# VHH binders against DIS3-like exonuclease 1 (DIS3L): the designs that were tried, part 23

Target 1, 352 residues: DIS3-like exonuclease 1 (DIS3L), of Bos taurus (Bovine) (a0jn80r465to816)
Amino acid sequence: REDLRKTHLVFSIDPSGCEDVDDTLSVRALDNGNLELGVHIADVTHFVAPHSYIDIEARTRATTYYLADRRYDMLPAILSADVCSLLGGVDRYAVSVMWELDKTSYEIKKVWYGRTIIRSAYKLFYEAAQDLLDGNFSVVKDIPEFKDLDEKSRQAKLEELVWAIRKLTDIARHIRAKRDSCGALELEGVEVRIQLDEKKNIHDLIPKQPLEVHETVAECMILANHWVAKKIWESFPHQALLRRHPPPHQEFFSELRECAKAKGFFIDTRSNKALADSLDNANDPNDPIVNKLLRSMATQAMSNALYFSTGSCAEEEFHHYGLALDKYTHFTSPIRRYSDIIVHRLLMAAIS
Short names: E, the ipSAE of ESMFold2; O, the ipSAE of OpenDDE; V2, 0.75 times the mean of E and O plus 0.25 times the DockQ between their complexes.

## First folded at step 11 (VHH; framework vhh_enristomig)

Design u1 (from b01 with N58Y D102K Y113V; at its last look DockQ between E and O 0.25; V2 from the best seeds 0.00; counts 0 for: pae E 4.6 > 2, unsure alone 63.9 < 65)
Fold by ESMFold2, look of step 11:
Structure u1 (fold): chain B 352 residues (1-352), chain A 124 residues (1-124)
Amino acid sequence: as target 1 above (352 residues)
Amino acid sequence: EVQLLESGGGEVQPGGSLRLSCAASGFTFSSYAISWYRQAPGKQREWVSTITSGGSTYYAESVKGRFTISRDNAKNTLYLQMSSLRAEDTAVYYCARDSEYKYSGDEYYYFDVWGQGTLVTVKP
């Protein structure tokens, strides 16, 4: 295992109250002037041997369920909330993906995969990370990791953390912009209640806008999933577990096109780039919820993403339509998804 | 730890009034929409009212005009002022933080936070 505890500032950003911390991040400047981006994921496979009782039970459950009044965890609570969880201030095993990026262009120069040991320096919630990104430092008094430091030490560590969050966000903006130019879709991920009728106004919408740091974390996770997909496919070109998103059948877009037409917009569903571009242009300045409605309808019209073995279809079918990526898998959530445990095992085999 | 604690429930005559409170801790209260839900015995939990972080309010049709939701961000407290109470309003009332979600590439995962509930009984 490579020991990152003394050389890397590693931290997590998650919802308030999250105890199942799958993922942590790092970013640092290298001696040659380039940047190193790191994604460090809970090493569940270290604790869950294949065919063990826990492995069989996790396979049967497949994922963690969130019910209206409780959770139904894929793994026993001591694993999911403690031993595997990348909690702050404790040493943990991780599986890491590290990229060397050009300082200016963020072009990926090298990638490294391996097992690591980390010590997360901060367990941030999204609002705290966003306040730090925005320069609102009043939140520092609410960050427990700063509690027992003198003012001089606190300011030094704060500047270090703020730099890291800002740099991660800059990198994420670049990565997202590149995928947007290739037709990545902005999908609406909140529950929305909509009353639509040609004779009625849109009402009963409950809109929610994400914080930018949500997208910062998501882009890092997407990047890790993409590169792990490429790595395991390279090693196992017919036996890798990937995730694809085929284009939807055109008949599923009819309601979307009709709703957009009623508002004076043409939604082009012929390709993912055409769809993304036309959604980006479908803005009603007098009714800002129209764009959110159209994106929600586009999401509902999408086919579901699917897991598959690379031997089960041609490489042209590997494409993830919504993310505009040629290869994708799930790697970054092994505490709550069994498929990620499989992908971790494939990755370890690929780098042995 | 993240907590929502309801209070102010009790017994009331038909047509009466009651004020519920929900004390929040462990998160940035002012950044979330907060909602009231209720559950009568043998029924599913139903939405009652929501107040956004910006102060906009929304109500279920069954309570519109009778209930008023409000928030005090300085006290991290959500309120529900209930008036003209009816027997059908008898339920355990819960406050809930709007779902925070984690992006996982092509999936969104929601983390809901709920209070333990406070009983409101409207006498027959």
Scores: ipSAE 0.084, ipTM 0.484, lowest interface PAE 4.6, mean pLDDT 81
Fold by OpenDDE, look of step 11:
Order: structure tokens, then sequence, then C-alpha cells
Structure u1 (fold): chain B 352 residues (1-352), chain A 124 residues (1-124)
């Protein structure tokens, strides 16, 4: 297990109040001038042995369920909210993917997989990370890790953290741009909050606007999932658990195409790239909601992503249509998804 | 049981002031960011303001300079001081605990707690 506690600034960005921290990030400059991007995921498999009672129960539950008024954890709380969780200021075990990136082009030069020991320096919530990204430093008072520092030390650490967040964001922008060029879809995914009535029934769904930092974290996780997918596939070409997204059926785009046409736009649904490009061009300066609506309609036409074993289908079917990736899996949330535990075990086997 | 309960709504004249309260129970109030939302008749619910556990505040552009969000952790209560009220501020106002939003490649999940709302009517 590689010790990153002194060499890497590791931190997490999650919803406020989050207890089950699955994922952390790091970015640093290397001596050769390149960058190192790191994704560090909770090492759940260290604590959950195959065929243990906890494993069997986790498999049965399959996932943590988040309801409007409660949650049901896939793992016992002592694991999900404590020993597995990558909480700030404590030593934790992780499984890490780290990339060496060219300092200018951000081209991936090297990839490393392995078990690590980390100590997250900051447990950030999304709004705080966004403020730091934007240069709004009033949020520093909300970051407990800065509380007992002298001004000079606080400033130095703040600068380091801000640099990391900005660098991650810049890298994420680059990664996204590359995926976009390959046909990745920017679909209107509406984050929704659930409002309950007095009888605990769903009363309303309230949309929430995502922050750029959400996309930053997402791109890093997507990158990790993609590379882990490639790695486990290479080692187990017929037994890798991956995640695929079949292209939608063309007939489901009919309403989108007609609505777009009514507004004077042509939506090309012949490929993910064509769809993405045509949606990007479907802008009415006098009515900005039109594009959002069209993207929403496109989202509704999408098929569901699916888990599969690589031996069960042809390689041509491995593709993730929405993400525009040839191979994908779930690696980044082993505390809440059992599939990720399986993937971790496959990865460990692959690098052994 | 986790619960949020809004109060303080009512009718007020344009230019007037009103103070809303949100009482929280069933969870560690001080550990969470809490937000105000509002929904006008025939319109979508919109974000109004958020206060973090550390006391940082955020506001929608439409209410900046007029509304003030605050919290009393000892009382487990969230407040919204509204001033210079306008007709367009008429809505049901809701308080909400900060939601858990996670993206795992192609999956999203959300966890949140909402109050039942309190009606604010701004009329001449």
Amino acid sequence: as target 1 above (352 residues)
Amino acid sequence: EVQLLESGGGEVQPGGSLRLSCAASGFTFSSYAISWYRQAPGKQREWVSTITSGGSTYYAESVKGRFTISRDNAKNTLYLQMSSLRAEDTAVYYCARDSEYKYSGDEYYYFDVWGQGTLVTVKP
C-alpha cells in the first residue's frame, strides 16, 4: 500500500452533511513539469471479505437507497460512515488511480493503479469548492480545517487548495472537451429535490441548478471509471463487469425532431455526435428555454445504461452512447454500490 | 423523525417587511446547510437563499439586498428576513435541508428534506 499522506494534497468535494465519502481527489505538479491527477476511492474490499456476512448482505441490498426522508445503507454504518469513509483528517485506506498529464496539453502519459493510504486534508462541500474556484474566499470560515491556523499558514494552505481546485477544473474542462469532440452529450439533467406532503407522498419536484464544480468532480470520476474499465477488461476480457449505454431507438426522437423543426431547427439523431452538435446549434437568442427543452426531450429519448459481463456480448456493444466512451464501469462508489465492490475486486486481481 | 416546519407567512403591502421561520427537528441542524425556496402560482419553484453550517450566505439575484437569511443553531431555526417586498415576491416559501447530490458517471441520486411551506402574499 502506497503512502500518500505526506506527498499528496488529498481532499473531497461532496454534498453538505455527507458521511459516506467514497471519493477524493488530488492534483500536483511533478518534478519533470508534468501534472499528476489522482482519484482515490474508499477501499471497501479491505473491510468486506468475499462471502462474509456483510458481503452477502451488501450483495442482497445491491445499493444504498436514498429516500426523501431516510436512507438505507448497503453497508453497516460503522463501515459506510466511519472506517470505509474517506473522512477528513484521518488515515484511510483507498484504491487509487493516478495519471501523469502533460503540463500543457494534459495528455495522459502514464497511469498507475494501486492501494493507498491517504489522509484527506479537506472535506469540502460543493458550494465551498465553487466559491474557492470563483475567488470568493469568505467561505473559508466554513472550512473547519482553516480554523486554528495563523494567518500566514492559512493563506498558504488556501492558495494551495485554490490552485488544486482550479487546476482540477481546468483539467476537467479539457477532458470534457475531448469527450464532446467524440460525441458526448450535454443533456439537460435536472437535479431535483423531492417535496413530501403531510402523508409523506411526493408533493412536488423542485429543480436545482448544478455548479461547475459538480462537473469537475464528475469528469474526474468518469475518467477513473473509464480507465478502470479498460484495465479490468484487458486482464479479464470475458469476465469484466462493465457499464454500457445502448443507442436510443430512432423512433423515440420523433417528438424531439418535430418540436425542433417547429422552432426552425434541425436535430440530427443519426449518432451521438450528430445529436450533440445539432443540439448545440439549436439556440434561439430570443428564447433560451428552447434549447433546454430540446435537451430535456433528448434525455427522455435515451435508453438506460446497463451492467454486463464482457463475455456476454460483442465488443461493439460495450460502448457508452451518452458518455461517448468505448468502455465504462462503476468504480467510484463502493460504499453505496455493490457493483463497485465487484469492480474493485476485479481491479485488484488485475494488478496483482 | 426529520422535519422542517415553516411559519411567518401572511399578507403584506408592497414595500413592507416580513420574517419567515423554519423550525427543524430530527437531525443535527448545525451540521447542515439550509435553504429557502419559493413557488409562485403557475410558476416553477425557485431557489431564494442558502446559509451554510458555517454561516456563509447566498442569495438569488432577484432578492439580493432585500432578503437576509440567518440561523439560530441553539433553537434549530432558520430565518428569512424579507424587506422591500414586491408583488413578484408573492409565493409559497419552503425551507429545505441541503440535498445530497452525487454523480457517478451515469447515475444521479438525491436526498433532501422539505417543509410544507408558508404563503406570502404581497398586495396593495
Scores: ipSAE 0.033, ipTM 0.393, lowest interface PAE 3.2, mean pLDDT 89
ESMFold2 (binder alone), look of step 11: mean pLDDT 79; pTM 0.782

Design u2 (from b01 with T50R S56K N58Y D102R Y113S; at its last look DockQ between E and O 0.28; V2 from the best seeds 0.00; counts 0 for: pae E 10.9 > 2, unsure alone 64.9 < 65)
Fold by OpenDDE, look of step 11:
Formats: sequence, structure tokens, C-alpha cells
Structure u2 (fold): chain B 352 residues (1-352), chain A 124 residues (1-124)
Amino acid sequence: as target 1 above (352 residues)
Amino acid sequence: EVQLLESGGGEVQPGGSLRLSCAASGFTFSSYAISWYRQAPGKQREWVSRITSGGKTYYAESVKGRFTISRDNAKNTLYLQMSSLRAEDTAVYYCARDSEYRYSGDEYYYFDSWGQGTLVTVKP
């Protein structure tokens, strides 16, 4: 197990109040001038042995369920909220993917997979991370890890953290741009917060507004999932658990096309790239909601992504239409999804 | 628990008609789009038809004009009226609660539920 506790600034960005921290990030400058991007995922498989009672139960549950008034964990709380969780300020075991990136182009030069020991320096919530990204440092008072530091130390650590967040964001922008060029879709989806009354009845639904930092984290995780997918496929070409997204049925786009046409736009649904580009061009400066609606309609037309074993279908079917990736899997949430546990085991086998 | 139960399958002659039903339970039926799928022997499962919560209908090109999807929200039941049946329509037909596409960071997840299917055989 590689020890990253002294060499890497590792931190997490999650919803406020999150206890089951699956994923952490790091970015650092290397001696040769290049960058190292790191994704560090909870090493659940260290604690959950195959065919153990915990494993069997986790398999049965398949995933953690978050309801409005309760949570049903896939794993026992001692694991999900403690020993597996990549909590701040404590030593934790992780499975890491790290890339060496060219300092200018961010081209991936090297990739490393392995087990690590980390100590997350910051458990950030998304809003705080965004404020730091935006240069609003008033949020520092709300970050516990900055408490009780002298001013000089606080400033130095803040600068380091801000640099990391900004660098990650810049890298993520680059990664996204590359996927966009390959036909990745920007679809409209709304997450809502459920507000309950005293009787636990639904009082209101409050739409959540996505922040850029959400995309930053997402792109890093997507990158990890993609590269892990490639790695386990290379080692187990017929037994890798991947996730594919078939192209939508053309029939589902009829309403989208008609609606777009009525507004004077042409939506090309012949490929993900064509769809993405045509949606990007479908903008009414006098009515910004039109584009959002079209994207929403496109989202509704999407097919299901699904898990599959690579031996069960042709390689051309591996593709993830929405992400515009040839191979994809779930690696980044082993505390919450059992499929990720399987992928971790495959990855460990692949690098053994 | 989400449950879908297909019925109405059987043997029919070419050119004949058949009506499939899908009884749904364990969720607010009226709030979900529901689809019919079919899987022929040795072939992959394919989408046949979809009806949205609002009642909009979609059809695969292969069944357009011949099949009609409908729903009765009061009965929590999905229907597929099949007419002008062909040999190539022979398959196990499944109903499925339509997947909700949700984006959460790096996670695209879909909620889907399937029935056990009902066999439709079209032969002379």
C-alpha cells in the first residue's frame, strides 16, 4: 500500500453532512513540471471479504437508499460512516488512480493504479469549494480544518487548497471539452430537495442548482471510471463488469424534433455528436428557456444505461452514448453501490 | 415493492390480433412512463412501444401502425393491442417501468423494473 499521507494533499468535496465519503481528490505539481491528478476511492474490499455475511447482505441490498426521511445503508454503519469512509483528518485505506498530465496540454502521460493510505486534509462541502474557487474566502470561517491555525499557516494552507481546486477545475474543463468534441451530451436534469413538514409530509420541492465544482468533481470521477473500465477490460476482456449506454431509439426524438422545428431549430439525432451540436445551436436569445426545454426533451428520450459483462456482447456495444466514452464502469462509490465493490475486486486482480 | 405482471400472451395466426396487459403495483403508476419490450429467441431484447405519464405514445418502426399502446391509470394497467401480427413478432413481451434518467455527478443512474414476460407466438 502506497503511503500518500505526507506527499499528497487529499481532500473531499461532498454534500453538506455527508458521512459516507467514497471519493477524494488530489492534484500536485511534479518535479518534471507535469501535474499529477489523483482520485482516491474508499477501499471497501479491504473490509468486506467475498462471501462474507456483510458481502452477501450488501449484494442483496445492491445500493444505499436515500429517502426523504431516512437512509438505508448498503453496508453497516461502522463501515459506511466510519472505517471505510474517507473522513477528514484520519488515516484511511483507498484505491487510487493517478494520472500524470502534461503541464500545459493536460495530456495524460502515465497512469497508476493501486492501494493507498491517505489522510484527507479537508472535508469540503460543495458550496464551500465553489466559494473558494470563485475567490470568496469568507467561507474559510465555515471550514473546520482552518480553525485554530495562526494567520500565516492559515493563509499558506488556503492558498494551497485554492490552487488545488482551481487546478482541478481547469483540468476538468479540459477533460469535458475533449468529451464534448467526441459527442458528449449536456442534458438537463433537475435534482430536488424534499422539504418535509412536522408530520413528515412533503411540504415543498426545492430545485438544486448545480455549481461548477459539481462538474469538476464529476469529470474527475468520470475519468477514473473510464480508465478503470479500460484497465479491467484489458485484463479481463470477457469478464469485466462495465456500464454501457445504448443510443436512444430514434422514435423517442420525434417530439423533440417537432418542437425544435416549431421554434425554428433543426435537431439532428443521427448521433450523439450531432445531437449535442444541434442542441448547442438551438438557442433563442429572446427565450433562454427554449434550449433548456429542448435539452430536457432530449433527456427524456435517452435509453437506459446498463451493467454488462464484456463477454456478453460485442465491443462496439460497450459505448456510453451520453458520456461519449468507449468504455465505462462504476468505480467511485463502493460504500454505496455493490457494483463498485465488484469493480474494485476486478481492478485489484488486474493489477496483482 | 414494484411489481409488473404481463398477461395475454398466446398463440395466434398471422394477421391475427392479440391484446397484452401489464398489471402494475408498488408505485404510483400514473406518474411513470411505461414501455413494452420483446425478446425473440436468439435475439436481443428490443423496445416496442412507450407511453408517457402524460399519455404520449411512441412506437418502434417495426410495429408502427399495427400496435397500439394504452394505459388505464385507474386500474394500474398497461395494454398493448397488437394487430396484423407477423411471424417476426414472435417473442416474449415484457413491460417495464420507464427509466428515469438522473445525473448526479459522475453517476448516471436509471431506475427500471421489469415483468417476467408473456410469450406471443405467431404461426400458422
Scores: ipSAE 0.021, ipTM 0.276, lowest interface PAE 6.3, mean pLDDT 90
Fold by ESMFold2, look of step 11:
Structure u2 (fold): chain B 352 residues (1-352), chain A 124 residues (1-124)
Amino acid sequence: as target 1 above (352 residues)
Amino acid sequence: EVQLLESGGGEVQPGGSLRLSCAASGFTFSSYAISWYRQAPGKQREWVSRITSGGKTYYAESVKGRFTISRDNAKNTLYLQMSSLRAEDTAVYYCARDSEYRYSGDEYYYFDSWGQGTLVTVKP
């Protein structure tokens, strides 16, 4: 294991009250001026052997379910909320992907995969991270890791954390811009919380307002998933578990094209880049909801993404249409998805 | 908790018909596109048919003209009318809410559910 505890600022950003922390991030400047981006994921496979009782139960459940009044964990609570969870202030095992990025172009110069030991310095919630990104430092009083520090230490650590969050966001913007040039789609996606009335009945689905830091984290996770997909495919060209998103059948787009035409826009559905470009241009300056409606209709037209073994189809069918990536998998949520545990096992085999 | 419960499967002779149902609960059924999928033994799960919230229907080429998807939003129920059944239609049939396609590329917005499936067997 590589020990990152003394050399890396590692932290998580999650919904407030999250107990099952799958992922943490790091970013630092290297001596040559390049950047190191790190994604550090809970090392569930260290604790869950193949075909153990816990593995068999996790396989049966496939994912963690959340209910308004409880959760039904894929893994036992001691694993999901404690020993696997990348909680702040404690030493934890992780599986890490680390990239060296060019300081100006952000081109990936090299990548490293391996098992690590980390100590997460901060367990942030999204709103706090966003406030720090925006320069609103009144939130410091709500960040427990700053509570017992003298003023000089607090200021130094705050500056370090703010730099890291801003740098991660800069990197995420550039990574997303690269995918956008290849036709990545912005579809209507929100974190949804169930809101209950006083009798504990579901009232409706209330989307949270999106924050930029949501996309910062998402882009780092997408990058990790993409690179792990490439790594396990290179090692196991017919036996890797990947995730693909085939192009939707053109018939699914009929409603979108008709609605857009009625609003005075032409939506080109012949390729994902054509679709993305035409959706980006379909703006009514007098009604900002039109674009959101069209993107929601595009989401409704999408085919399913699906898991597959790379031996089950030709490489030209591996692509993920919505993300505009040629290879993708799920790696970054092994506490709550069994497929990620399989991918972790493949990655460990690939780097041994 | 999102729940989908398939029913109506069974054994039929070639050329026969079946009607599958999927009872939905735990979400606003009328706001989502819903699909049928099937999985034959030893095969990958494959898409069969989709109906949008507005009622527009789509079919895989292998079932077009033989299967009809429909929904009853007042009863929160999805249907698949299957006719001219063939041996290759033998599979477990699942209904699914395809909400994972509402992602912004962020895997943390994953809200997905499948039914337990209903077996359709077409015997010689």
Scores: ipSAE 0.006, ipTM 0.172, lowest interface PAE 10.9, mean pLDDT 77
ESMFold2 (binder alone), look of step 11: mean pLDDT 79; pTM 0.781

Design u3 (from b01 with N58W D102K Y108T Y113V; at its last look DockQ between E and O 0.17; V2 from the best seeds 0.00; counts 0 for: pae O 6.7 > 2, unsure alone 62.9 < 65, placed apart)
Fold by OpenDDE, look of step 11:
Structure u3 (fold): chain B 352 residues (1-352), chain A 124 residues (1-124)
Amino acid sequence: as target 1 above (352 residues)
Amino acid sequence: EVQLLESGGGEVQPGGSLRLSCAASGFTFSSYAISWYRQAPGKQREWVSTITSGGSTWYAESVKGRFTISRDNAKNTLYLQMSSLRAEDTAVYYCARDSEYKYSGDETYYFDVWGQGTLVTVKP
């Protein structure tokens, strides 16, 4: 394992109260002037052997189930909330993807895959990370890792952390811009909060606006998933577990097109790029809700993403329509999804 | 059992003040961020304010400078002090435990525990 504990500032950004930390991030300047972006994922496969009782049970469960008032873990709590979880301030095993990026253009120059040992320096929640990003440092009191530091040390570490968060965000903006240019979709109605009634039944679904830091983390995870997908495909072109998103059927866009037309807009649904561009241009200055509604309608027309083995379909079918990526998989949540465990095993085999 | 219970709602005149409370039970209150939401008749539920476990606060632009969120961890209670109330503040106000926003590769979701809400009516 590559030891990153002394060379990398690793930290996590998750919901407040999160115990099963699957993913951590790092970014640093290299001696040659370039940047190194790192995604470090919990090394669940180190603890869960194939065909073990835990493995069989995890496979049967397939995923951790989150409910509004409870959760059912795919893995035993000792693994999901402790040994596997990339908790702050402790040594943990991870599987890492790290990219060398050009200092100015953020072009990817090199990529590295491997097992690592890390120590997360900060366990941040999304709101705190956003405040740091925005320059609101009143949130420092909510970050336990700053509590026992002298003022000078606190300031230095804070500056380092803020730099990292801002740099990650800037890189994520660049990555997203590139995907957007390739036809990535910005859709509405994807993130929902479930409200329970008095009987613990689903009462309502409440939309929530994500913070920019959510997008930052998401882009890093998407990047990792994409590159891991490419790697395992290259090694196992007929046996790689990937995730594809078929394009929607054109007939499902009829309501969107008609509604847009009624408002004086033309929505082009012939490709993800055409759809994305036409949605971006469908803005009514007098009614800002119109664009959101059109995007919501577009979301309703979408098909579901699917897991598949690369040997089961043609390469042209590998594409992820919504993300605008030619290859994709799930790599970043092995504590919560069994498919990620499979992908980790494939990746380890690929780099052996 | 995890539960949130709102109270303090009522009728108030424009420019008036009101204090809402949210009593929490069944979980370690001090470890969670807690939020206020509101839903006006015929409108979607909207975020109003959040307070973290450490006491950091956030506000919607529409209530910033008028509303103050606070918490008493010893009492497991969340508060919302509302001042300079307007007609547009009329809504059912909900408190929610904010703990489960997840990214699942190509999907996002979050789950919260909600109270039943308390009605605030602002009218002459």
Scores: ipSAE 0.027, ipTM 0.307, lowest interface PAE 6.7, mean pLDDT 90
Fold by ESMFold2, look of step 11:
Structure u3 (fold): chain B 352 residues (1-352), chain A 124 residues (1-124)
Amino acid sequence: as target 1 above (352 residues)
Amino acid sequence: EVQLLESGGGEVQPGGSLRLSCAASGFTFSSYAISWYRQAPGKQREWVSTITSGGSTWYAESVKGRFTISRDNAKNTLYLQMSSLRAEDTAVYYCARDSEYKYSGDETYYFDVWGQGTLVTVKP
């Protein structure tokens, strides 16, 4: 295990009240002038041996569900909310992916995978991280980790944290822009689709306001999932657990195209990029909800993403259509998804 | 920790009134829409009312004109003034923060925060 506790500023960004913290981030400048980006994920496999009682129960449950009226945990609460959780101010085992990036182009030069020991310095909620990104420092009073510091120490730590959040966001913007040039889609989530399809409720009409730090976190997680997918596939070309998203058949888009035409827009469904570009341009200045409805219809037309073994299909079928990535898996949420535990075990085998 | 604590429930005669409160802590209350839900014995939870961060209010048809939702952002408190109560209003009443989306890479799902509930009983 590499000990990152004294050399890396590691922190998490999650919803307020999140107890099952899967993921933390780091970024730092290296001596050669390049940057190091780190994603540090809860080391669930250290605590959950294969075929243990807990492993058998987690496998049966497959995932943690956040239902409208209750939560169904995949793992016992002591593991999910405490021992595995990357909580602030405590030492934790992690599985880390670290990339060396060119300081100017952000091109990935090197990647490292391994077991680590971390100590998360901040457990931030999304709004606090966003305020810091925006230069609104009134939020400092709401960040508990600054409470007991003298002014000079607090200012130094604040500047360090703000730099890290800004740098992570710069990197995320670059990574997203590169995937956008390949046709990555912005689609509504599963829970939003259910709300739109089943009931006319007030929250269908009052959209949640997006924060840029949502994308900052998401892009770092997508990058880690992508690179872990490549690593386990290289080591186990026929036995890796990956996730694919096949392109949908064109007949599923017919309602979308007809609705868009009625609103005066042409939606080009012939390729991922054409669809993405068409949706980005389908804006009614008199009714901002039109674009949201068209994107919801596009989401409903999409096939579902699927887990698969790399031995079960040809490599050209590995593509993730929505993310515009040639290889993808789930690695970054092992507390709540059993597939991630499998992927962690494969990664550990690949680097041993 | 994020907390929502309901109070003000009790027994009331038909046609009576009650005022429910929900004390919020651990998050920036003024930035969220907050809702009331209720669950009658043996029934699914149902939405009652929502107040947005800007103060706009929305009501389920079954309570419109009888219930009034309000908020005091200085006290981090949500209120539900219930009037003209009926037997069908008997339920455990919950406050809930607007759903957050947890962003875990390619997945986005809502993350709900609920209170423990307060019982309202309208005598037959």
Scores: ipSAE 0.106, ipTM 0.505, lowest interface PAE 4.2, mean pLDDT 80
ESMFold2 (binder alone), look of step 11: mean pLDDT 78; pTM 0.774

Design u4 (at its last look DockQ between E and O 0.13; V2 from the best seeds 0.00; counts 0 for: pae O 3.1 > 2, unsure alone 64.9 < 65, placed apart)
Fold by ESMFold2, look of step 11:
Structure u4 (fold): chain B 352 residues (1-352), chain A 123 residues (1-123)
Amino acid sequence: as target 1 above (352 residues)
Amino acid sequence: EVQLLESGGGEVQPGGSLRLSCAASGFTFSSYAISWYRQAPGKQREWVSTITSGGSTYYAESVKGRFTISRDNAKNTLYLQMSSLRAEDTAVYYCARSEYKYSGDEYYYFDVWGQGTLVTVKP
């Protein structure tokens, strides 16, 4: 295992009170002037052997469900909330993807995959990370890891952390801009995985919390999922577990087109790029809600993303329509998704 | 340290009123949607009402017209004004903070719960 504890500032950004920390991040300057971006994911497969009792139970449950009144864990709580969880201030095993980026263009020069040992320096909540990004340092009093430091040490560590958060966000902006140029969709009414019984999920009524650090984390996770997908496919062209998102049938767009036409806009649904561009242009200066409505209708027309084995279809069918990526998988949430455990096992085989 | 502390429960006659409070600390209260839930003995916890960060309110059908949710962001406090109380309203009432955990191409809810306050409506 590569030991990152002495050389890397590793930290997590999650909701306040989150105990199942799947993912942590790092960024640093290298001796040659380039940057290193790191995504460090809970090493669940270290603790969950194939065909063990825990593995069989996790496979049956498939994913962790967050119900309105309780949590239905895929893994026993000691694994999900403790031993696998990348908690602050403790040594943890991780599976890491690390990219060397050009210092100016952020072009990816090299990628490394491997098992690591980390010690997360900060377990940040989203609002704290956002305040630090924005230069609002009053939040420092709410960050426990700064509590017992003298002022000089605190200031030095704060500067280091703020630099890291800002650099990660700058990289994430670049990654997203590149995907946008390929037609990545920005939709309202994001997919909600959690359901309540036969009743409509009450959280469908709650708007998402739109912080930029949400996008910072999301883009880093998407990048890791994309590169792991490429790696396992290269090693196992017919046996890799990937995730695709086929375009929906055009009939599901009919209501969107009719509503847009009634409001004076043409929505081109022939490709994801055409859809994204026409949604970006569908703005009513007298009613800014129109764009949000149209994006919500586009979301409702979307097909579901699907897991698949790469031997089950042609490579041209691998594309993820919503993310505008040619290859994608799930790698970054192995505590809560069994498919990620499978992907971790494939990745370990691919790099051995 | 995220904390939600409910208060204001007690005994009441049918048709009576109570006002529940939920004191919040350890997070930016004004940025979150906050909900009330309740759990009667031997039953599953059920949703009662939600107020968004923007102030929009939502109610379960069983409490519409009788309960009013509100928030005071200056005091970090959530309220539930309960009126026309019925025996079926007897339960432990909880406040919960809803959050979205983002994991790349999806998100999901993550709720943080209070300890609860008991409301008893005498037969």
Scores: ipSAE 0.376, ipTM 0.658, lowest interface PAE 2.4, mean pLDDT 83
Fold by OpenDDE, look of step 11:
Structure u4 (fold): chain B 352 residues (1-352), chain A 123 residues (1-123)
Amino acid sequence: as target 1 above (352 residues)
Amino acid sequence: EVQLLESGGGEVQPGGSLRLSCAASGFTFSSYAISWYRQAPGKQREWVSTITSGGSTYYAESVKGRFTISRDNAKNTLYLQMSSLRAEDTAVYYCARSEYKYSGDEYYYFDVWGQGTLVTVKP
């Protein structure tokens, strides 16, 4: 297990109140001028042996279930909220993917997979991370890890953290731009808040307003999932658990096309890239809601992503339509998804 | 039954102060992060403040330095101390229990909401 506790600034960005921290990030400058991006995921498989009672129960549950009024954890709380969770200020076991990136182009030069020991320096809340990104340092008083530091030390640590967040965001922008050029979709209505009434009925669905830092974290996680998918597929071409997203059926786009036409726009649904590009061009300067509605309609036409074994279908079917990736899997949430546990085991086998 | 009930709203002059309360029942209050939201007439509901189970606090930029969120776990009650109130603070204020999780290619956000309490800031 590689020890990163002294060499890497590791931190997490999660929702407020989160106890089950699956993922952490790091970024640093290397001696040769390049950058190292790191994604560090909770090493659940260290604590959950195959065919153990905990494993069998986790498999049966398949995932942590979140309801508006309750939750059912896939793992016992002692694991999910404590020993597996990558909490701040404590030594934790992780499985890491780290990339060496060119200092200018951010081209990936090298990739490393392995088990690590980390100590997260900051457990950040999304809004706090965004404020730091935006240069609003008044939030420092709300970050517990800066408490009781002298001013000089606080300033030094703050500069280091802000640099990391900004660098991550810059890298994420680059990665997203590349995926966009390959046909990645920006869809509306994917993130919704479920509001319950007094009788615990669904009262409304409220669209979430994402922050840029949400996208930053998401791109890093997507990158990790993608590269892990490639790695386990290379080692196990017929037995890798991946995640695919089939293209939508063309008939489901009929309403979108007709609505767009009525507004004077042409939506091309022949490919994910064609759809993405045509949606990007469907803008009414006098009515910005039109584009949002078209994207919402496109979202409704989408099929669900699916798990599959690579031996069960042709390689041409591996694609993730929405993400515009040829291979994808779930690696980043082993505390909450059993599929991620399987993927971790596959990855460990692949690098052994 | 999970319930949140807000109170303490009313009319106040600009520059004044008001303290809101949210009584929680039907769940382990101390185990959850609880938040305040507000919705002004004709506007979307917006996040105001959150206090985590561990006691960490966060605020929207518009209320930083003026509002203070706190909790009493023994009483299962959330508080929002508002000071230096402005006309723009006029809204229905809601307390909520919220969870948001990223799942790689999916996002989930769940809330339990109170009925809200009206705060009106006017001369």
Scores: ipSAE 0.035, ipTM 0.390, lowest interface PAE 3.1, mean pLDDT 89
ESMFold2 (binder alone), look of step 11: mean pLDDT 80; pTM 0.794

